# VH-VL binders against Peptidoglycan editing factor PgeF (pgeF), part 3

Target 1, 264 residues: Peptidoglycan editing factor PgeF (pgeF), of Synechocystis sp. (p74606)
Amino acid sequence: MTMGDDLWGWQNINGSPYLTCALLAPWPHAFFTRAFYPQLPEQLITYLDPQGKAFRVKQVHGDVTLTATEIGQTPLAPDSTHPPADGIISDAPHQGVWVASADCTPVLIGDLIGKRVAAIHAGWRGTKARIVPKTIDKFLALGSELKDLRVALGPAIAGEVYQVDPWVALEVGQSVQAVQKLATEEQQWDHLSTMVNPPVLPDAEPEKYRLDVRRINQLQLLELGFAQEQIAVAPHCTFQMEELFFSYRRTHTKEVQWSGIVSY

## First folded at step 3 (VH-VL; framework fv_canakinumab)

Design v7H (from c06 with heavy chain D103H)
Fold by ESMFold2-Fast, scan of step 3:
Structure v7H (fold): chain C 264 residues (1-264), chain A 125 residues (1-125), chain B 107 residues (1-107)
Amino acid sequence: as target 1 above (264 residues)
Amino acid sequence: QVQLVESGGGVVQPGRSLRLSCAASGFTFSTYGMNWVRQAPGKGLEWVAIIWFDGSNEYYADSVKGRFTISRDNSKNTLYLQMNGLRAEDTAVYYCARDLTYHSSGYYYEGMDVWGQGTLVTVSS
Amino acid sequence: EIVLTQSPDFQSVTPKEKVTITCRASQSIGTSLHWYQQKPDQSPKLLIKYASQSISGVPSRFSGSGSGTDFTLTINSLEAEDAAAYYCHQSSRLPHTFGPGTKVDIK
C-alpha cells in the first residue's frame, strides 16, 4: 500500500504498514497503524531504536506535558502504573516518547538543534486547553528555539466526519487567540466557518457541526510564530480509513494505535 | 476498585433545599463526565443532569432546570447536586453515574458504565 | 426530546426460555442505545452498550441488536438471577432519555 502524499510516506515492517513524515526524517519515528495491535511502546520502540527506552503516560485529556525525567518523579494516577499527562518531552538521547490514539490527534515534534523530541495526545479537550502551545513553551524553557522545531499532526478523525455539538465547536475554536478576541459569539462563529480552510463546517443534521481538531492545532502553532513549512498535517482520517486505523467514533472500543519518536 | 458513593439525602419540606454529594474513587475522576439520574419509588429511571469532565459545561432535564445545579470539585474527586425549590415530585433515589467519556474522541455523553448506590430524597410536608 | 418506548411492560418467564425486549425511538439514534439491568433494591448495571456491544463480566446469554429506531435485547436462556427491570437509554442527543422499563419475573 502506497499513498501519494508529499510529506507523508508509508513504510512497512513484516507486511504491517506504518506512516512517517518527511519533516521528522532526522528522528526515528512512526505513526503506527492498527496492524501493530496489541504491541505496546516497549515492543514498538525496538523497530525504531534497539537502544531506546520507551516512555508513556496515563492520558487524561488534559494539558500537562512531562519530561522523561519528570515521569519518574510524578505520582501515579489512581488506576494506572503511569503518571497522568498527555505529552512527553525527551531530556536525554535514546528516549522514545509515545502517545496512543483512536481519533485524537497524535502530535510528534523534533528540535533540529536542541535534539529533544516530544509526543502529544491532542483530542478536542486537550486542544481546547492548549496542550500543544503549552508543550512548545516547555521546549522554549528548556532552551529550544521556535525556528528549529518541526511538528507533525498525525492521523486523526477528519473534520469532514467529526460531528459535534455547537458548544464543543465554539469552545475548541475559542482556544485560538484570534477567535477569543472577537467581541461576540456570532463573530466567533462567522470567523471559524468562513476563514481559509475553516475548522468548523456545517453538518446536515440541524444544530450540529463538524470540527477539524488538527486545523485548530495548526492555527495555534501558526499564532505562536511557526512557519507553515515547519508544520505537517496528515490527510489521513482514522474514522474513514477503517483498514488502517482504530476509531473510537466508529466502534466505541478501547483498541488504540501508538505514535512515537526517539531522541538522539 | 472503581466506586461512586452518594450522600446528603434525607427528608425535607417542599420549597426547601438539599445538597447531594457523590464521592468517586479508583479512577481518574477529572477525565470523566458525570451524571445524576433519579428514580421515584416504584417508577423508572429519569435523567437529571450532566457535567463535563472539567466543569466547563452542564445540561439539565427541563423538569429541574433553574432549580438544580450540578457541580464538581476535581481536587476532591466529588460531584454535587444542589437542589433548590424542592417539590413533592422530586422524591426519588438519586444516583450519580459515570459517563463513557474517558476514551471518547470528542463524545461527551455516551452511556453510563459505573453507578453509585443511590441516596433517597423525600420531599413531604 | 427523544422518546423511548419499551415492550412488553411485564413478562413472567419459565427458566431456560428465551426473553426478548424491544425498545423503539421516536427518531433515528443510530446505534447510540444502551441496556441496563436493575435488580430489586440495587443500582442499575450496564448490560449492553451501543446497541450490540458486550460488557466485560456480563453473561454471554445477554445480547443486543438493532439500529435507527428499533432495538432488541435478548436473553437466550433465562436464569433465576435475571429477574429484574430492564431499561433502554439513548445517548444520541441531550437530554438523555430512558425507556419506561420492562419487568421480567420468573414463573
Scores: ipSAE 0.006, ipTM 0.548, lowest interface PAE 9.4, mean pLDDT 90

Design v7Y (from c06 with heavy chain D103Y)
Fold by ESMFold2-Fast, scan of step 3:
Order: C-alpha cells, then sequence, then structure tokens
Structure v7Y (fold): chain C 264 residues (1-264), chain A 125 residues (1-125), chain B 107 residues (1-107)
C-alpha cells in the first residue's frame, strides 16, 4: 500500500537487513528477514533487548492468543516444548513475543499507554477464525483502550500472487462482518471483488482467485473502530521478494523468518 | 518411526456400514491434515476424503459424498472413515495418508508424504 | 475436477536405460504436481514433490520437471528395484486427483 512505504524502514545488523515500522517506534521490534536464519527468538531478542526473555508458541493456525504467564501454565502435548497458540500478549516488562512466518501475516501490536505488546500469526485459517479481533478483545480485557493501540501487518504473501480455491477466498472473506451480513454468496463475491482495494482478485486460471489476507485483517481492524492512522500495512511480498524472505508458496520448505516486539 | 496403521477392513454386504481406523505414531498427529485414498483391485489410486488437522473442515470425492464421513480424535492419534450405504464399487484397499504440509505453512491440502499399509474392504453379496 | 493423463500406460525397459513418463493436466496447475512410486502389494511412496523437488532418501536418478499442464518424471538409469507403477497427483485444487498410472517393468 502507498501509506506503508512512508512508515516502513530498512535497518541493518552486521550486514543483515530487517524491517521496522514507525508506528511501533516506542517498542524494540523487528520483522526479521531470511538473512537471520537459523537464529531463533531466544537469540534474536538479544538484538532488541539484552535483558529480554523470548516467548513463542507452537503455531497451529487457530484463534488462540496466550499471555506470557498463560504460556507457562498451559499443559504441553507429548514431545512438545511450547503450547499451541497463534498469538502472544506480554504481561510484564522485558518480554519479547514472537511469531514465525513464510507467507502468513505477522501482526505486531503495541499499547502506547499500557505498554503491553503482542505478536500474532495470521494465516488464512487464523484470519477466517478472527484471531486478530480476538486478540484485540483480550487487550481490552487486560485494561487497554482501542485508541492507544498501534498495529503493524508485516511482510506476507501479496494478494496479487496468492492463488487460492474459491472456498478459501469466500470463507476468509466471510470473516468480515460487512460481507457476512450480505444475503447471498453472489453478493458476497461481488463485494469482496469490487470494494476499494479488494481483498479478492481474479486469477488467470479458471475457478481460482487471488486472496489478500493482509487486507482482510486490515478490514477486521477497521470494523473494530481502529482509525486508519493506527494501522500500518507492509507493501512487502514474501513470495516476490526472494532475496529477503522465505515463502512457503514459492519453495515449499519449512524455513521461516521471525517477527517480534518487546515490552518495557 | 513415523507410521500409519489402518484397521477395520473386511467383507461386508451391499447397503451395510463399516468403520475404518488409522492409528498414527511417531509424529504430532494434531498438526497434520489427513487423507483417505483407495485403490480397487488392479486399478489406480482414487482420492476419497481429507480432514483438516484440527477437525474443523472436511472434503469428499463426489463418489462417496453423503455416504462416507471422515473424522479424527487427536487425543487418541486416530483417523476414522465411517462408510455407510456400501456398494460393490467401493471394494478397494483403503489407505490413510498424511498431508505433506506442516502446521506453520498455513496449508491444509498439499501432497501425501506418509502412507499406511492399507486395509482391504470387500463389498459382496 | 482436474483430470490427469499419463503416458505411456506401460513400458518394458532394459536395465540402465532412461525412462520418461509424462503427465498432462486438463488445466494449469502451476507446480502443484507430485509423483508416487508403488511396487506390487506395497503402499505408494512419495518420489518427487512440487513437480521437481527431491525427497530425502530417493535416489538421484529420479528427477521431475514441468509446470502448468505438462510434467515429466525421468529415471536416468533404470535399476531392477525401479519396476513399479508410477502415479502423478495434483494438489492445485480439491478434489485431489491422480493420473491413471504408468507401469514400468524391467527386461
Amino acid sequence: as target 1 above (264 residues)
Amino acid sequence: QVQLVESGGGVVQPGRSLRLSCAASGFTFSTYGMNWVRQAPGKGLEWVAIIWFDGSNEYYADSVKGRFTISRDNSKNTLYLQMNGLRAEDTAVYYCARDLTYYSSGYYYEGMDVWGQGTLVTVSS
Amino acid sequence: EIVLTQSPDFQSVTPKEKVTITCRASQSIGTSLHWYQQKPDQSPKLLIKYASQSISGVPSRFSGSGSGTDFTLTINSLEAEDAAAYYCHQSSRLPHTFGPGTKVDIK
């Protein structure tokens, strides 16, 4: 998006590039590139906060967000080291919350007044299940106010290249309340494909569509009452920017990049 | 030791029901989508059904839709196929197969990397 | 549904010869095409994924190529253990579909 270019800046650590967002300037944060592979959050946090403790979850493409404390309290499955969830909210100072991606949207959030932060893994399934709105509800339950939140939707697979089946596009689109309220699926398709910056684009292949998952998440945030100025959407596509990002759609490898933000 | 073991096959009369099971071990079952694929004697492979890793969605081949139900119990690491209204053309070896993708990829249907040994279902009068 | 066709249906090959199997899709599927090997009375085994990507443990004599509608599996130097049926499979859209198979016998 046009606005995203003004808010997003490249930084460098020892010759390796990473991305930051001006809306999140109050918090140490980064959308790391493939150049940092195979470093894990426990190592990456030292670039952001030497005193920080890293928190991560076993991402399952669901709608569960845990606080740092809840991560410690959640029973683990056999042979697992982290509880299943797709979002994390800090509940103490010096906590870094992290999500991995290789096309799915990493969402970083900061509370300007309450100083709590969150990281969310929002693929198409999590977006359909409204993980971002559910995480916002959890911020509010913890005492945050909507007007104090700043949200950055990081590098992800762009709508112009994300080919999906019709049922995926429709079901993800239906997560937007304005779409769900329309009487027929025909009206829902029309709205998703003709609205301003449409999240569903036509594809050259018959009976396929292109889906903009970041746009769907942006629409969900706007429906909650966020002002446009509180939301930053990265213009970077993980599929198209091969030198900077891993992309599962491009290579089908399990290598990921990490995005994180640290509370104070 | 990643493995899938099917059971429940046998001889059944037309119109009757049969339930197949697939026991998974050696991997985190709850993070993978699962498939059923069948093969009639001397014939090729025919895809039957898929279920998402969390059981939230399923899809069926038109030939079995309305008669077969795919389900899973992640607490028991077991996949099921409930087969109702069985017909002679349902006679086949039934394989369970693990989806190629893993949970962090965000995809629920790709290829099939691990296959069970198969269980034979014979529909005969 | 996407229909996959394979050729040849059957091929009998001398050891060390090159084998080429083709798979054609009724519509474009990008690179969402996988190859499986099935030996008599055994389960299928994944041989090549996403048209051209290798699988750990599969001999380097197996290779895949293609995109869109036309795909090829090549065995550069056939070994006795390669006598099997070979199936292509598309994962571009549900329902999943398989090709009818190509049987490779050794002389």
Scores: ipSAE 0.006, ipTM 0.491, lowest interface PAE 9.4, mean pLDDT 89

Design v9E (from c06 with heavy chain S105E)
Fold by ESMFold2-Fast, scan of step 3:
Structure v9E (fold): chain C 264 residues (1-264), chain A 125 residues (1-125), chain B 107 residues (1-107)
Amino acid sequence: as target 1 above (264 residues)
Amino acid sequence: QVQLVESGGGVVQPGRSLRLSCAASGFTFSTYGMNWVRQAPGKGLEWVAIIWFDGSNEYYADSVKGRFTISRDNSKNTLYLQMNGLRAEDTAVYYCARDLTYDSEGYYYEGMDVWGQGTLVTVSS
Amino acid sequence: EIVLTQSPDFQSVTPKEKVTITCRASQSIGTSLHWYQQKPDQSPKLLIKYASQSISGVPSRFSGSGSGTDFTLTINSLEAEDAAAYYCHQSSRLPHTFGPGTKVDIK
């Protein structure tokens, strides 16, 4: 009954670790580690739901979320077997929805009443474009209610190590309505750098900043009316936890880990 | 095949305008920042301009700022460079090149990994 | 802007010998430095990314090293097909800047 405040737990399958979130306990789900590379969603879903069908997209760092049915109706991306999108929402039972990451934030969502689930690939570009709020709008259009949604922001590059150019930090920060409403860029920088748990941190190198993309996504969700208790943010950094996660910033190689959630 | 093909180059008089195009194929154009890089005859590479993947921001080399405009049409997979007030020193082969911004998702970012064949612009009287 | 300088400007090398090209940045750029090869009448080709990372299809005789302000491109054993201009490029901040280039010829 009582789990304390620790929402994130390590699980193990066939000697390989993966991460789960207590807010998503109703759904088979996992944030898989590098130990599962090079397995793809079609293999990984068998660990979560033997009857499940895996759905994935050609991730393009945009703001489009497709339902599982829409994936079959959307033209394929050039030189790909999948349509271009960065989020997937289930629209039937036993559908596993999957996103790949190596620093970008994997976002898994479940609807307690409507039973639909989603996976979103939210890097800085998708976060700037507000893919998570747009996906929430799509949940609402499909009949979900905000109060029934549970959101987990998984392992990603931590703000304390994610060095970016000023324009990246500012433009991602401007995706937050409280920031966007401020009259000057000076006021926007001040707000992003001094607010509680600030998403923009100073960097030792001149003319650089550090950006917490998960914090920006959390702020976007809070602005939509989510209660803090509906949102879980993983404390795990893909850059710093080399034994467990691939990180593009660390290695500049294209190996990824997968995160997925299955409807019922 | 991943490919970039420039067009629109030619001989033009000083003070006139010219528009270059770069047709992209074989990849999702809308997810990549795009660059123009030029090379004067017998000289080195000079970066000209970048446009963000969504067209929301552009940056220019000081040598062309105020005269050149970079733009893109993601629905047509095409990059443009509008060149106004052309000068003799703008004579160069113009390359379009694919560049990713600070993306952390296992795609190559920053660094120009795909280049077109170039289009020659000659500014002469 | 960040200024890149390359040394030497020109190098004529006997086949099978080692070639070393250096690139210096006017300020620290971490590992955000890339190397390109350009043969006559051809477009540049990415040779090494992020100071030291190999590119698929590029022969293993090419390697890069360095961080901060000092970077090196090495061709371990020069082949005739390696006669080309070599450019360093920084992506640490805008504007992007290139080094002036190093021309490598075969003796």
Scores: ipSAE 0.060, ipTM 0.626, lowest interface PAE 6.2, mean pLDDT 90

Design v9Y (from c06 with heavy chain S105Y)
Fold by ESMFold2-Fast, scan of step 3:
Structure v9Y (fold): chain C 264 residues (1-264), chain A 125 residues (1-125), chain B 107 residues (1-107)
Amino acid sequence: as target 1 above (264 residues)
Amino acid sequence: QVQLVESGGGVVQPGRSLRLSCAASGFTFSTYGMNWVRQAPGKGLEWVAIIWFDGSNEYYADSVKGRFTISRDNSKNTLYLQMNGLRAEDTAVYYCARDLTYDSYGYYYEGMDVWGQGTLVTVSS
Amino acid sequence: EIVLTQSPDFQSVTPKEKVTITCRASQSIGTSLHWYQQKPDQSPKLLIKYASQSISGVPSRFSGSGSGTDFTLTINSLEAEDAAAYYCHQSSRLPHTFGPGTKVDIK
């Protein structure tokens, strides 16, 4: 994809590549590649901020975003040393917020004026549940203004290869208000498949569709009043770029890459 | 330790109803799709139903569609199967089973990696 | 629905012999085929996932291969504990379907 290529740049640490976005230049941040496995956020943050403290959650494919303070106040998930959530917002300087992915969309956000940052894990289930809009609502409740927010949707499985069943495409599509407003499912399908840069693409296989989850998240942000220039969508596909990214759809293994951003 | 424990089976007359439960422990229940699979005495495995992680969608085998209802209560880590209009052909051991993917990245049915011990349902007069 | 067929339906083999079980799908399912072992009076246990991927804790003598419509489960050197029914299962499309099973006994 041509759109957004100039905003995304490859960086290197000791021969290992990682991705950055120009929209997030004010904040130390990275979309790390598989080359950094098995390093965890507590180690990766040292590449971004030597004074930084890493925060992470037990990702459960839901719609909950916690502040760094709330993480310490929330009961731990069963089978984990971290509380259940899929997004984190900083509430002090030098806090690094992190999400893991292997096809799901990592979303990094920064507030130019309020200086707070967020990381969100947005797979199809979280996208359907509108975790990104709910996280934006939380930014606003904390004093942020929409005009000051910058959002980067990182490497994820691309719509061109993300084969899904019809109900997945329809339910995720219905999370977009313009779609939900339409009276019939037939109208909803037509809108999702014919709009500019459609999030639902045809599949050669009958009764299957291809879904662009990053596009759905972009549409949700635009509906909230974001300008196109405040949103960067990575052209990188985790499924197709095997040397750089883990992809659950490709291998069905548990290895992940991490994406994080640090407040100041 | 990841575990699923079924209960609620028993002997019932044709046309009656029965509700099965499956208690989950040792994992984050709310993130996994769940299945019911049955096995008639001396026969093979037959898939019955699936429910999404959040309870928002269900799918049923044609043999039980309209008679059985799958549901879940994520606050109680429990899966249910409400069985109405029971027939002799519904006699089987009923297993609950978790999605293959463990902590999947947006996948809702990929197979079954954890199975309960089963609960026997016998439909007879 | 996708129909799965297995062969053989039954085999009795000497310990240490190689066992091969075949599963065929009525239409292409890619690699969305899984193998389960079920011992008498026990629940099924996942043995191989996605046609060929190993499961932690399952002995290396079990392996799977295939794609599309033809799949094979191999036990390279049968042990006494391997006497069981083996089922293939497709997750390519709902409804989920299972093969009829292959029973393996030890002589």
Scores: ipSAE 0.013, ipTM 0.566, lowest interface PAE 7.9, mean pLDDT 90

Design vh16D (from c06 with heavy chain T31D)
Fold by ESMFold2-Fast, scan of step 3:
Structure vh16D (fold): chain C 264 residues (1-264), chain A 125 residues (1-125), chain B 107 residues (1-107)
Amino acid sequence: as target 1 above (264 residues)
Amino acid sequence: QVQLVESGGGVVQPGRSLRLSCAASGFTFSDYGMNWVRQAPGKGLEWVAIIWFDGSNEYYADSVKGRFTISRDNSKNTLYLQMNGLRAEDTAVYYCARDLTYDSSGYYYEGMDVWGQGTLVTVSS
Amino acid sequence: EIVLTQSPDFQSVTPKEKVTITCRASQSIGTSLHWYQQKPDQSPKLLIKYASQSISGVPSRFSGSGSGTDFTLTINSLEAEDAAAYYCHQSSRLPHTFGPGTKVDIK
């Protein structure tokens, strides 16, 4: 059993399961399952903090993270009631920050000393664009210290089943500095496929690969100087765990589950 | 309502250029990859080109690579196809078509759910 | 590139009869196959996505099946308005490719 497996626990509200991570125990938080659909963050926050206010954005698979205050100051996305972004950081107590997913990685972060929290939507595009490192930079700019941060990478499509084109695997892999610095694409492919817990796996179909997006995000965090003990990676696959999670790759439908965390 | 409207077709001599436009309305254009597909008179569908939602990448059929350029202007909700070095075999109705892709798809080329009415390009000598 | 073949090229069918159209891929494409209907002088219309998934507004008489290399479109009881060309299309890898089409006419 790995430490990551020991850190993750199932909870229940009125017969509906949701997932929590021990690294985030100081903050009310949840990775909600499909059982809570179609409830939105404004309703879901009442399970975590009855005094909490929910914040969400129009997810665009980019690299922008906004503070709760900045959400009120940012122009709305076209035909949306929310501004375009893929991450949110709290800047006051009792703020719940939320991201939706159906295969993309929901990332929840807490600051043990500064008490601020974040939620990030990290699919392959956002991961390639380094949204998680950029959000960490924003924490540091706001006064957080790296040693005080705890990061949980939640249920997402697992590398074992996430079939992608070669260019997707390579471009996402190149977001890791250790990979980018290698002189040739041949060396980059070799590194991505042979390293410990390789983020790129072979596929049975010719000219296809399997990609572990959570592993790439973990590698980005380790390169920033995080200790392994500050990072939890969920072992849960949204594609394979049909009873518990929506998966776009499996059904090609718009249904999502929500993950959120509330500040003190 | 979701609509795509092509324009710019016409009769043109071999070796000349023509630019097609596709005006999108009723959806957030910048969220979708866009395709050009053509159909020669009385023949089947032939895929021509795709452009990603943000314009960061394009891919072309071998038959048009080096001659055609796909582009988009998200501020104007408009897709373009610049056709250079036109040949008789480029004669076809040209359709623009929207990708099936959604927020969590992870891909820019899933399929085509909305099609324009088409614009006819005739290359005559 | 992945080559798609369709059979038959043409069918003339009596109303209310069952129509079966097949599409074969030169390589495995999983379920990344879509079916389109094109009526004379009209644009193609998405009919079935991802081999077997229904499209809102498309009559239930249309269904799809298959995976890998062999796919089938079925019209369980042909209506007059179903006279059209039918095309399969793969989205498994670029370039996108279409089948040559099957024309369905009413007797």
Scores: ipSAE 0.064, ipTM 0.625, lowest interface PAE 5.8, mean pLDDT 90

Design vh27R (from c06 with heavy chain N57R)
Fold by ESMFold2-Fast, scan of step 3:
Structure vh27R (fold): chain C 264 residues (1-264), chain A 125 residues (1-125), chain B 107 residues (1-107)
Amino acid sequence: as target 1 above (264 residues)
Amino acid sequence: QVQLVESGGGVVQPGRSLRLSCAASGFTFSTYGMNWVRQAPGKGLEWVAIIWFDGSREYYADSVKGRFTISRDNSKNTLYLQMNGLRAEDTAVYYCARDLTYDSSGYYYEGMDVWGQGTLVTVSS
Amino acid sequence: EIVLTQSPDFQSVTPKEKVTITCRASQSIGTSLHWYQQKPDQSPKLLIKYASQSISGVPSRFSGSGSGTDFTLTINSLEAEDAAAYYCHQSSRLPHTFGPGTKVDIK
């Protein structure tokens, strides 16, 4: 088994492409492309599971993950018909959990034994706040074991093009424990910029950096004890692959694509 | 309905302090960066300060650095501006303004889409 | 800091005429330039975001263009209700900065 392209495959529904990951093969799942806009999770789930019920939240770029049951128990956001959160974990069969993105990383997770699935919206703010590790903690609290989890980090804005201010790169980088424990910010910058597959890349523009948010999330998962083989990172960039994905950085419009996974 | 309402303005003597408040309603306050912008009588807009959605970061215009402190209480949906060492040139209408930082791409400097009605601060003896 | 300059400072125009306001940045800011309208004794209102993107509820006669250092706000067929000050604002780098404003009046 190899990483990268071998794990990711294009599928098609009525001429419209969507992406799947081999690590998530046990679960109906998809990282849908812009071709499916303006379809919402309630329609998209019928392509994955005709019996499935779709769950979604008002994404607020935070660190809260709710179970499907908790979604029904949580007060609605003031400006929404959904409760505020950025992750969802299933707690019954035939539950589809969904997140929207247009550059932020959609993270889909499945538990081979415990049979629960999750979807997480992980932009730079959620990544800084460690939403993915916090969601893993919630899996463990619900009875899952780390060795049984499979994680796919889907299409997102690539580090090569994600220009950010220095403080964003540093603070997101500091969410990695190996970075945070270094004595000085100079050492933290050095580590983030020179490690294997560095999450912080140089920018041609002075006083700017480029940030690989998916790489930071991968590093967080590795620190929790995940094996490399349990994690798939998509090579697809939402900013650069204009024909396939919406990108807020590219267009500054609110159109999104959806990613979801269904429990059984 | 999305609203921002400023309060706390008034007349103060030079060297004194004043605290402004901005009450937010109709949206999830904790997910938005917030700005203070001021406007001296008959003059243009001048940006004063920003605070990040979680309160973790602040930035100030050079004219107010060391004298003004921006803060927020997300549990009360309220933004604050503590103004110390007030000078005559601080006389202005102070607006709070919402940064359009709430989106799926995680953008943090999107411009100011919602503004309060403003509160007048007059620094005069 | 990035300095924004606007021209003209003031313009008095006949109803139905086209108004053009320019904003220039001291260094490249991509498309991170926003336009605001402020009527007398009112709060500023976001009019155009990211150089050229329309805002819901803003009349279609308002449009923006430009990138890098040179930006333009256009009002096609000026209406009486458009008498206001117009400000550009850059969000490319902190500190945020505003242009000095352009006052548009009806003859």
Scores: ipSAE 0.182, ipTM 0.686, lowest interface PAE 4.7, mean pLDDT 91

Design vh27Y (from c06 with heavy chain N57Y)
Fold by ESMFold2-Fast, scan of step 3:
Structure vh27Y (fold): chain C 264 residues (1-264), chain A 125 residues (1-125), chain B 107 residues (1-107)
Amino acid sequence: as target 1 above (264 residues)
Amino acid sequence: QVQLVESGGGVVQPGRSLRLSCAASGFTFSTYGMNWVRQAPGKGLEWVAIIWFDGSYEYYADSVKGRFTISRDNSKNTLYLQMNGLRAEDTAVYYCARDLTYDSSGYYYEGMDVWGQGTLVTVSS
Amino acid sequence: EIVLTQSPDFQSVTPKEKVTITCRASQSIGTSLHWYQQKPDQSPKLLIKYASQSISGVPSRFSGSGSGTDFTLTINSLEAEDAAAYYCHQSSRLPHTFGPGTKVDIK
């Protein structure tokens, strides 16, 4: 499984670190750290593409992905200046697509031939609802081919520290088709906890489990037919690496870091 | 402006049924878990029930389990509480309340940040 | 079910004096404890979240502390408008539970 450090590299702007992924080298991109707070996508895009226009949405932990054009055509969320969605796909050059996170998985995608890019906010709710597969379906509908896509799953809360209720672990696990097809919940639990790099880990506290949301997203991509070399999974944990990342589970505060990618 | 407005309370005889509604506005209702909390006259707060953002999971306090049903209609931005087999001890002001955050951090419940005005239910003979 | 206990049950305080309310959980709940203020004939208002986190629009005289089983709400300098019932609430496990409340009156 692609969870090694080989694909991930630290970069620096004015003393502030940010993360990049070798699979996304064709596109200006970054997984920014807490050091860039409180800069917003409109400021951050200037580090990636001075000609770029930033696009973002009101993240609602759902399964909707909008194109940059659709963002301008979608009604605003009642409490926001942006439409409700959790993913964005570019549909023209020089469009930067951005998602915020503080434990949820930021997913950046690029199309080597079709030139479009995407950013997805994938927490446990969005992962349960299969936002990443649904976004891939949208790429294909727009003319992309699976073999040309490169996907990076960025810094997020690691399974080893993400304590959840049984129902969360089971329902998120059931988003994996191999799990859903098993006849009983007993078989589903067994599969989720004993497979290679299991996405569900035991917890010391009774009636609790630990959930690896990045691993679930990786499994969803593999089921779609992605080769392992098309997927990069960051080894970085937002909860444990407090010097580098905000974590809602750790602090219960609203500060976020941004991740973005720009089309060309 | 974020608001929750309860309705449907009233005076009802023991053993009968009553349905409460909670109308939500000013936020994306479909992304938040919702709670019912009650308060008997002169007493403290008592949690009643929760429903997930998509209606796929519910949990009830033991005192109401089997008699009350929580439900929601996201297309109408409305939360419901169907109360059957009402008892004198169910007399209370009933509040609907929104989860503290729509980011559950691995849970569908985190606390309660927005509360309605309450609706009074009186069960008397 | 996690049981929350509060002390004192009732406190009558002179304006500008410090008020301290304690909440104790029957088992560890980390920092998943929240404080609410309820004035007569009004709905509860979230005052402090996750033991110590401030809420926008709530005066800075209100603060919270604690973790595990022992939690404290402090009002550094009581104002007349602070006469209310105060409730702690745990969100660590279902069912959600509330403390019995502490009534604060002005002398």
Scores: ipSAE 0.013, ipTM 0.557, lowest interface PAE 7.8, mean pLDDT 90

